# VH-VL binders against Lysosomal-trafficking regulator (mv), part 21

Target 1, 99 residues: Lysosomal-trafficking regulator (mv), of Drosophila melanogaster (Fruit fly) (q9w060r2686to2784)
Amino acid sequence: SLNSQILYNFAAKFLPVDGEIEGEIIITDLKLYFLATYRCRYFNVNCDIANITEIWLKRYQHQETAFEILLDTNKSLFFSLQNADDWKIMREVFCDKIV
Short names: E, the ipSAE of ESMFold2; O, the ipSAE of OpenDDE; V2, 0.75 times the mean of E and O plus 0.25 times the DockQ between their complexes.

## First folded at step 11 (VH-VL; framework fv_diridavumab)

Design v3 (from s3 with heavy chain T57I F103S; at its last look DockQ between E and O 0.74; V2 from the best seeds 0.00; counts 0 for: pae E 5.1 > 2)
Fold by ESMFold2, look of step 11:
Structure v3 (fold): chain C 99 residues (1-99), chain A 121 residues (1-121), chain B 111 residues (1-111)
Amino acid sequence: as target 1 above (99 residues)
Amino acid sequence: EVQLVESGAEVKKPGSSVKVSCKASGYTFSNYAIAWVRQAPGQGPEWMGGIIPIFGIPKYAPKFQGRVTITADDFAGTVYMELSSLRSEDTAMYYCARHSVYSGDEAFDIWGKGTTVTVSS
Amino acid sequence: QSVLTQPPSVSAAPGQKVTISCSGSSSNIGNDYVSWYQQLPGTAPKLLIYDNNKRPSGIPDRFSGSKSGTSATLGITGLQTGDEANYYCGTWDSSTDAGVVFGGGTKLTVL
């Protein structure tokens, strides 16, 4: 199911309260995944895009390359994109959710 | 001080279930996974599964898939393990242990003292 | 049977050196990092070595780890009576139903 309609693949870091987890954000027509590097085998985020209520544009390390995703469970996920072009694409793809 | 504290020892009948808690303190959940590892008398440790608390994403050992459930309560700082359809072979010491999500998944740097689950009729 | 094979026991005199082996396969030790744990009688396991050969804070350099091919080795020098314990290796196994695996343990006796 991950491979059925992959639309975007972004090199990214998941940003917990302290530190970074390297990986990829993968976006399909219905889901958002974060797949950590191979070394972090427990850590895979898998959510329905419909469950994303808001996206907040954020800074990370003084760069406007990050965003915070708020889920309908009131959990939030904080990511930084490694590529500025991917940042622009993310904003366009999710423009209806950006606050 | 970083601590993991399991709930108290339990004696259970075959066919029942047990739910053990693991309260963590002294560190941030988002930086570590919590795993459950059991050890039968005279045996080596056996990994049952683990969870990353902030995202509630469990991974289960194949042997226990279908009868173990691992959950986390981020605000209580507590991870739970429920094992169903208990049998005498489930008699063991049960530990919670943590490992960093930023390094390999194979090393558990902090362990609880363990709690005994005894399954007898 | 344990996925990782360790000798059931080893012994040596105080002040001497001992090694404890851990034999696995390409699906575990061959492709993943190995950890080692000390379990003193009546206590929980304690991390001794991680990432094949690294020591956590507070673990003396008498304890060392190494890995070659599909086998790992724990070395303990300057043996003390307090080193009497069970020792376990652990790693990730990437076979069909992947997960963490441990050895069956090695009882160290200091004679």
Scores: ipSAE 0.045, ipTM 0.664, lowest interface PAE 5.1, mean pLDDT 84
Fold by OpenDDE, look of step 11:
Structure v3 (fold): chain C 99 residues (1-99), chain A 121 residues (1-121), chain B 111 residues (1-111)
Amino acid sequence: as target 1 above (99 residues)
Amino acid sequence: EVQLVESGAEVKKPGSSVKVSCKASGYTFSNYAIAWVRQAPGQGPEWMGGIIPIFGIPKYAPKFQGRVTITADDFAGTVYMELSSLRSEDTAMYYCARHSVYSGDEAFDIWGKGTTVTVSS
Amino acid sequence: QSVLTQPPSVSAAPGQKVTISCSGSSSNIGNDYVSWYQQLPGTAPKLLIYDNNKRPSGIPDRFSGSKSGTSATLGITGLQTGDEANYYCGTWDSSTDAGVVFGGGTKLTVL
């Protein structure tokens, strides 16, 4: 559940190794969520922003729209944003974590 | 070959807990969800919950909420299901089953052979 | 008792066609894809149909699935003795008690 103020909401794709899942990224003051739009109901991410150690800007399908989140657990999550403007916002919001 | 190998049969007393393991192999472990489905004698399948290892956040059926714990070990390629406060009604075959994260109906395409859990005083 | 309703049993002779119905509601079959499973005696369930009407690899085209409204149907043509088994439908229920739900099962007897 979302218990804090929503700051941003981005149309996004989660990018596992062998495919993509459409959804949305919701950023609050404390957390980053990914909610799948359809398909698997298990596909949700609930991540404390404090646990994000690094963010790597990436290309997806030859476009500057993706990024990879590295967590303190050593897990990583790869996302692509549907809108280039949202990608710019993402860079600004997490500028201190971008490597 | 894609397969799910479950731990051996369990015999438990009422009030105790049981932990069943499901080791996955032959595919990218993190890209699929593992669900637990049990089947009591003479009954149909009953979904208990599931987890996508890459996210590590389980989802439980309301019936088992608070009594079941599903976890994943990415390094071991294994998913676990722990059921506490066992009662005789929990006597059943417990299956782990895989479904694609791209499936809209949680269609289980790979099943373990099942783990028999017997609860008796 | 099951969220999805199936006939308890169906029967037919070899070579004939049978259909197995699965009735639900707007919160499950009416809103999500349906899967079908075959379970032979002493074995784990086997996926027959997913996404209402798609067959996994290895499943013969004798098996078919369809969905209309809040109901789904499994069709089996050219019935064989080896088809004798229990069949279950399954889908996601988005009601208050959200989760995967199964039918009560249908026992298919080949006469």
Scores: ipSAE 0.054, ipTM 0.760, lowest interface PAE 3.6, mean pLDDT 90
ESMFold2 (binder alone), look of step 11: mean pLDDT 90; pTM 0.928

Design v4 (from s3 with heavy chain A35G F103S; at its last look DockQ between E and O 0.81; V2 from the best seeds 0.00; counts 0 for: pae E 4.9 > 2)
Fold by ESMFold2, look of step 11:
Structure v4 (fold): chain C 99 residues (1-99), chain A 121 residues (1-121), chain B 111 residues (1-111)
Amino acid sequence: as target 1 above (99 residues)
Amino acid sequence: EVQLVESGAEVKKPGSSVKVSCKASGYTFSNYAIGWVRQAPGQGPEWMGGIIPIFGTPKYAPKFQGRVTITADDFAGTVYMELSSLRSEDTAMYYCARHSVYSGDEAFDIWGKGTTVTVSS
Amino acid sequence: QSVLTQPPSVSAAPGQKVTISCSGSSSNIGNDYVSWYQQLPGTAPKLLIYDNNKRPSGIPDRFSGSKSGTSATLGITGLQTGDEANYYCGTWDSSTDAGVVFGGGTKLTVL
């Protein structure tokens, strides 16, 4: 649920094959959300952190700012963070899932 | 080439349900929203809802909340729309249409040819 | 009824220019991008304009779009008999019933 205890709020882009969707990653004690802010208002994600099996560190535009998040359904989501400090925080928060 | 193909025309009784499929081809199915838009005879289009298949979570127009269910099958490249408790006012042409994710959700860049659902007693 | 208001019809001779208006509110056109569609008789709508003023590939530059305040305009120059169709605007409405909304349509007649 949104408005549970929000622990982190990162400006981010979802990176589908054909473009970028600007939005925000919100992390609570149990869930990860992505909320699109300007385009594609259908677009949101709500997943249990326990269902994230692996996180792969990635570069985007030659910078270490991206993550590929693999779900237990074998679907993957590719995000880039706008803030390098947020990228480092993401790594620390999910260090047990990083490959 | 990018194509959307709806299932065939249907005639239904009031109070029943209809499920229309939309087969997508020629693009990365999971990452594009598919919307459902209907058009009653002589009237303008009416958005019913849509889904981005990678997330599987639909959004519905308030008018259709509780009567419409939109689902996606990523493997089949197909979106489904089921409309329940049919009324004669639901007689319309039903289109599936693809949103461009870069156009802010409002633009449908590819449309199916449509399928007719007729509700008559 | 329709959240977006369009004139019911417009007409002009071949070679002329027409504009078709689409009036909305701050919860839609004033805050979101506008698209335009052409629907020829017996066919599905076809995207003409997205993001207020951009054309998809294959749409000639005699079709144009603009937006000012809570109103949007489709312009068509060099009218051809094949332009006779219904034209619809569309956008996102961010009010409490958030979703995609369309205008009621404008029938363009080319005499």
Scores: ipSAE 0.076, ipTM 0.709, lowest interface PAE 4.9, mean pLDDT 85
Fold by OpenDDE, look of step 11:
Order: C-alpha cells, then sequence, then structure tokens
Structure v4 (fold): chain C 99 residues (1-99), chain A 121 residues (1-121), chain B 111 residues (1-111)
C-alpha cells in the first residue's frame, strides 16, 4: 500500500531472467513500488529508497531504457521504462545512486 | 530436474502450530512463485496462499488470513508455511506447488508430494 | 459449495470422448485464465491445461481445454483406462474473497 506522496509514475517492465512483466513504477519520497498490470497476483515490489545502494544504467533490447537496482540485501531488480523521457527523469531522481 | 521436497508428516494437538517446509531445486528459485494448497480427505484442493521469493511479500486466502504465515529463505531455496491455532478441520495433505510469475491463473506446474498434517486430541 | 462448479462424476468406455464442465462467474472464469488438473489416486495434482487451452510439455493432445463466457470445458479423446482420476478446474477469483479457487472435482470412471 502507498503511504507517502507519489512523486513519479512510470510505465515499466520488470525483467526477471525468464522474461518480462508489464506494470508501473511508482516513486514516493520514501519508497519505490512496482505494480504489475496483468497476470501474477503475487507480484509486487516494495522497496525503501534508503535501501537502494546502487543503480546501474543498462540497455534492454538495444535501447537505453533500463536500469538495475541493487539493494543492501544484495538482491537486484532489473527494470525497463517504456518511455525514454521517463528514463531521463529516473536518472535525475536517482543521480546520487547511479554508478 | 525441477522438484519440490516437502518436510515429513506432522501430528499436532488442537491449538498448536505446524510449520511445513518446501525445498525447491532444479530452477531459478527467485523467479517463481510457491503456493500452498491443502486437501482434506475426500475433498478437493484448497488454496491457502503463496509467495514470490524475490519480493518476499506473501498473499493469503481470506479464509486463512491471520492464521497462516508464508515465508521464503533464498539462501536455502526453501519456502515455509506455518499454520497456527490448529483444529481438527485442518487435518489434510498440504502441498507446495510452483507457478510461473507469468501465469494469469496461477497454474501450478510442479507439485511436492505433500505433507500430511493430522490434528487430533 | 466450491466457487467453481463441476459435475461430480462422468464415465465412458475406452476410446470414447468425454467432456468435463466447469462453471463459474464473471469474477473468476469470466475474467481470468483457467487451468485443469488431473489427480490420480494417492498422488498430487498434475497440471493438464493452463491459459484455458494450452498444454504443458508431456501432456498428450488427447487433452484439450476451452473457455466461453463464465464456463470452461476439459475434453478428453481416445479415453484410456489410465485416465481414470479426479479432475479439477482452477482459476483466480477477484471478488471480495480474492484468491485461487478450484472446482469441486469430477471423478472420471473408465468403463
Amino acid sequence: as target 1 above (99 residues)
Amino acid sequence: EVQLVESGAEVKKPGSSVKVSCKASGYTFSNYAIGWVRQAPGQGPEWMGGIIPIFGTPKYAPKFQGRVTITADDFAGTVYMELSSLRSEDTAMYYCARHSVYSGDEAFDIWGKGTTVTVSS
Amino acid sequence: QSVLTQPPSVSAAPGQKVTISCSGSSSNIGNDYVSWYQQLPGTAPKLLIYDNNKRPSGIPDRFSGSKSGTSATLGITGLQTGDEANYYCGTWDSSTDAGVVFGGGTKLTVL
């Protein structure tokens, strides 16, 4: 559940090793959420931004629209944004964590 | 080979708790969901809840909300299901089952052999 | 009593075709994909059909699935003695009590 002010909302794909899941990324002042728009009802991401240690800018399908989030737990989450403009915004928002 | 290995049979008293484990192997553990489905004698399957290990946030059937806890250990490749406040009606075979994160109907393609839980005074 | 309704039993002779129905509502079958499971005596359920009409690897084409409106159907052609089992449909229910739901099961007897 969202308990803080929404700052950004991006159309996105979560990219596990086996494929891709369409949804949206919601960024608040404290957290990053991913909500799947179809299929698995178990699927949700709820991350404290404070727990994000690094963000790596990456390519997906030969386009610079993706990024990988590294958490302090050593887990990583790979996302691709649907809009290039949103990708630019994401870079600005998390500029201090981009490696 | 993809398989789910569940813990052994349990005999419990009413009011106690039981914790069943499900060890997954042969696939990328974090990319699939594990659901728990029980089946009482002579009855059909009943979904209890499930979890995607990579996210760690379980979903529960309303019937079991507040009484069931599902957790995942990524390092052990194991999912756990704990059911508290046991009653005789909880006597059943408890299955863990895998489904893809891409499944729209939570189609369970791999099943454990089941864990028998008997609740009797 | 189950959210999804199946006939309690069906029977046919070897080589014949049988169909098993699964009736739901707009909050489950009407809105989501349907899966079918075979359960032989003393074993765990086995996935037969997913996404209404798709077969997992290893499932023969004698098994088929279809969906229309709020109902789904499992078809079995060339019935074999080894097909004698309980069959369950399953899907997601998006009603107030949201979750995976199964049918009551259908016992298939091969005469």
Scores: ipSAE 0.146, ipTM 0.779, lowest interface PAE 2.5, mean pLDDT 91
ESMFold2 (binder alone), look of step 11: mean pLDDT 89; pTM 0.923

Design v5 (from s3 with heavy chain V101L F103T; at its last look DockQ between E and O 0.73; V2 from the best seeds 0.00; counts 0 for: pae E 4.0 > 2)
Fold by ESMFold2, look of step 11:
Structure v5 (fold): chain C 99 residues (1-99), chain A 121 residues (1-121), chain B 111 residues (1-111)
Amino acid sequence: as target 1 above (99 residues)
Amino acid sequence: EVQLVESGAEVKKPGSSVKVSCKASGYTFSNYAIAWVRQAPGQGPEWMGGIIPIFGTPKYAPKFQGRVTITADDFAGTVYMELSSLRSEDTAMYYCARHSLYTGDEAFDIWGKGTTVTVSS
Amino acid sequence: QSVLTQPPSVSAAPGQKVTISCSGSSSNIGNDYVSWYQQLPGTAPKLLIYDNNKRPSGIPDRFSGSKSGTSATLGITGLQTGDEANYYCGTWDSSTDAGVVFGGGTKLTVL
């Protein structure tokens, strides 16, 4: 659709409390998706960017490559990007939500 | 200890629905996929679908799409499976099973003891 | 009739070894990992092997798994009478009826 253009595609990991799920973060003009690439075919995450209330920058494995997204449902999602340049782009794209 | 406990056995008439629950304990409920797997007498297991509770989006086996609904109640630590339009061939033992996301979505490391659903007149 | 084909039964004497085959296709075993389950009479299945050849904690090393092409094999050495059970393979199938699929099972009898 006219409002669902893919703007960014980042290699990423979703970080549940006790593990890692490899995949891609896809950013459109309206949504953030995480699409797992391996062995987690139940896992289809999408959220409206408008429903993201806060983003907290985090370290993961000694690297400043991670962030936690808080949703208006009071749930949070924790991600690590595989590329430091992508992490800087994520900060710029969502600068209004970073606390 | 990690446990999955299904609700009690059910006897249902053809054409009705059944809703069974799976109470999880001893681990972080929201982060592990829970699946429903049934096994008719004398047969192998049959995967029906599953859900990762934190995201709430189930995946269903194509055979059951349109008849099965899987939901999760994060507060209660419970996954539900509802099967509609019951037929005699739905008579089976129904298991909930947890898989580790890290051993693959085809491997189930914890199983409940199962509950019987019997469909008869 | 299951998507994955297993022999209906296999037997061997105590102390011997046995193998149980699981035959699939390129849409499942050929492109995905295989798991194996033991089901003792009146009990739920128990995970025995994951990722083709790995054992969960508590599974003795006399249980082994392997995969070649579109087939997988469970090996059991040093058979004990307590190994008498049904054994199932499982994997992900990406064709029609996509999702987790299981074999029909192999009954192991320890003579």
Scores: ipSAE 0.134, ipTM 0.716, lowest interface PAE 3.9, mean pLDDT 86
Fold by OpenDDE, look of step 11:
Structure v5 (fold): chain C 99 residues (1-99), chain A 121 residues (1-121), chain B 111 residues (1-111)
Amino acid sequence: as target 1 above (99 residues)
Amino acid sequence: EVQLVESGAEVKKPGSSVKVSCKASGYTFSNYAIAWVRQAPGQGPEWMGGIIPIFGTPKYAPKFQGRVTITADDFAGTVYMELSSLRSEDTAMYYCARHSLYTGDEAFDIWGKGTTVTVSS
Amino acid sequence: QSVLTQPPSVSAAPGQKVTISCSGSSSNIGNDYVSWYQQLPGTAPKLLIYDNNKRPSGIPDRFSGSKSGTSATLGITGLQTGDEANYYCGTWDSSTDAGVVFGGGTKLTVL
């Protein structure tokens, strides 16, 4: 379903309320994907970047490597990036949505 | 108590559709996946597909691709399974079952009591 | 016809040990975690073993699981009359995006 050009690929964790899921974030010109690398095969995030209303920079395990995506549906997605450099790139790419 | 409550028994004609519901309670609905597994009389379980309610595209078994639709209502804490173009071979007990997102890979730790669907002319 | 192969039936006397095999391939058991289920007559399946060898809470240590290569084994020691049931193995099959697959089931009879 990745039909558009991939711009970025980050090692990341999706952070639900009671755990964490390792995977990767893929950013295209139109969409943000999260693909789990193992375990549950049902798990994927597929959202239009246009539907992202806000991005909040967050800490995870006392490190500034996380962020929360707020969608126009009023749902949010919490992620942590494995690499600090990727986090910087994330901030730059979505600078207009960071609050 | 964690439980999955399924809708009542269904009797359908061939060619029609059936929609079964599975209401989850006793746990954080969005943190688990719900799968549908059916079992024909005298047969073993057969996975049909599953969904994570919070987000994501449902996954379907190839056998049912194009004929089954799995959806979730986060507010109602309910997952639905609709099977169309019913045939006699679809007569079975239909279970919804829960599994964790990060442990017990596709291990279904909670099951509904099942919904009997009978397809007959 | 099932993707995973189990013996149709096994039997033993109370107090004895039984093993139930589950044979698959590199695209399923060889690549993913195996689960085992017990199904008593007229009931939904019950999870016995997950992640090859882990027991959910409430499952006695008489039940054990193991995996080697493309095969998995369920072990039941101290067999009780209440253990009479059908047992199924299950795992994910990555072949042609097949999804979750189950064994054909093994009927355990307690003599």
Scores: ipSAE 0.127, ipTM 0.792, lowest interface PAE 2.8, mean pLDDT 91
ESMFold2 (binder alone), look of step 11: mean pLDDT 89; pTM 0.922
ESMFold2, look of step 12: ipSAE 0.120; ipTM 0.715
ESMFold2 (binder alone), look of step 12: mean pLDDT 89; pTM 0.922
OpenDDE, look of step 12: ipSAE 0.073; ipTM 0.775

Design v6 (from s3 with heavy chain G56D F103S; at its last look DockQ between E and O 0.59; V2 from the best seeds 0.00; counts 0 for: pae E 4.9 > 2)
Fold by OpenDDE, look of step 11:
Structure v6 (fold): chain C 99 residues (1-99), chain A 121 residues (1-121), chain B 111 residues (1-111)
Amino acid sequence: as target 1 above (99 residues)
Amino acid sequence: EVQLVESGAEVKKPGSSVKVSCKASGYTFSNYAIAWVRQAPGQGPEWMGGIIPIFDTPKYAPKFQGRVTITADDFAGTVYMELSSLRSEDTAMYYCARHSVYSGDEAFDIWGKGTTVTVSS
Amino acid sequence: QSVLTQPPSVSAAPGQKVTISCSGSSSNIGNDYVSWYQQLPGTAPKLLIYDNNKRPSGIPDRFSGSKSGTSATLGITGLQTGDEANYYCGTWDSSTDAGVVFGGGTKLTVL
């Protein structure tokens, strides 16, 4: 559910090992969501920001538009933002968690 | 070889619960969705729900909401389906099936051989 | 009873062509890709067609799929005795978050 206040909404791609999935990242005061905009209906990332242990800035297709989120479960999520300005915002929002 | 291996047949009493497992191998486990589809004798397939292991956020058919639980174990490469409050109408073959995350129609390209669940007094 | 409607049965002689229809609504076939499955007796369903008209590897070109509006069609040419089976269409239904839905199935008999 999206009951919390939405702070940011970014066009993004989720990047699994063998492809990419277009969608949007929604950041609330408590959670980070990824919603696929097409194809598979099972694509729904719902994680508490508090469970994010690290964020690594990454390159995707030779551009500094991506980042990887490490969760306390030891799972990681790799994303790429379509807008470079949104990437800067992400860096600012999670600057204290960036390694 | 890509395959889904399901757990053995189950015989249950009404009101009890059953948990079926589906072990996946031969592909990148986390990049595909696993769905559960059951088929009662003489009936067509019925989708129950599914999960992508990466996200651990299952989707359920409304009919089974609140009674079915789908989980994934990434380390074991296994997806589980637990159905509670069993009824005689739940007697069916239960299939797990793989769905490509890049497909637009939840096309199931790999199927397990099925697990027979019989609910009887 | 099924969300998608199929004829209960079809039949034809070997070598002939058959078509199996699948009728839905704007909330399912009208919005999403359609898949088709073949199920031989005593076996799990097998994917025949995905994305309306695409064949997985190993599926012969005798099998074809098409979609128009809220209906889909499976075509089988050069019918063989081994094609005798139940056939199901499937797609996603967006109404009330219903999820994946299947047709009631069509039994194909090879005469």
Scores: ipSAE 0.207, ipTM 0.791, lowest interface PAE 2.2, mean pLDDT 91
Fold by ESMFold2, look of step 11:
Structure v6 (fold): chain C 99 residues (1-99), chain A 121 residues (1-121), chain B 111 residues (1-111)
Amino acid sequence: as target 1 above (99 residues)
Amino acid sequence: EVQLVESGAEVKKPGSSVKVSCKASGYTFSNYAIAWVRQAPGQGPEWMGGIIPIFDTPKYAPKFQGRVTITADDFAGTVYMELSSLRSEDTAMYYCARHSVYSGDEAFDIWGKGTTVTVSS
Amino acid sequence: QSVLTQPPSVSAAPGQKVTISCSGSSSNIGNDYVSWYQQLPGTAPKLLIYDNNKRPSGIPDRFSGSKSGTSATLGITGLQTGDEANYYCGTWDSSTDAGVVFGGGTKLTVL
């Protein structure tokens, strides 16, 4: 079967309703991961890019640096990127999914 | 009002399986880990595993790896724990509990009332 | 066979103070945050202390926690008859089969 190859990694925060978790978004040809940098034992974001149905651009701390990823299971994931260049790349990579 | 409610008590035979549910309410269900913790009579709590519903990625205690399955249903706001190949030593009170922060490695701030599973022949 | 060791029982009179110890190792208490739970007879555990020494809202300051090295301590002052319960420590064990571990419990009797 096909092996995933890392294409991008972005410094990011995962944004649960009541906090934030620092880490990295890793994008392969098939998957999106989030790897936390600290204290997280259960925490493992691992989704197939094919299962992402919509991406909604959002604000975080009054800046347009965040996005919400909607999965075909009706789950959503909320992230903020730390670097402007990574923000541009994210929008280009997933332009066909942005609402 | 944050609340966790386990399904009703079960009596099972050795070698069978049990599936216990945990209905969550009063908070953002998908964003916090829910763990299963059991407690045999006269003993301390024993962590079985947990799941963060939004990620649908469970973690299991090594002792239970291979016979426990933890799943989440975001629509129902419910976490399930299924324990297979039951033995008499699985007789215990089973709790669901919420971790106090999203990372899942901190304290359990909300506990259900628990449900008994009795394994007898 | 708990990874974390607690004394099986402690007792004191109302108004007095008591401490409950929890001994572990560098793979758990020495490396991770400790929590403490109160379990009244016939009830579920209730969180008393998190992050070694912090109290959730509604827990009076007569309950305190600390840790040093691979050992943690729960302190209870101004004992009340309603404090009679089992007390458990808990933390993350980061050894090769990592997970949450709890102590075997300490029964507090208030005479």
Scores: ipSAE 0.058, ipTM 0.694, lowest interface PAE 4.9, mean pLDDT 85
ESMFold2 (binder alone), look of step 11: mean pLDDT 90; pTM 0.932

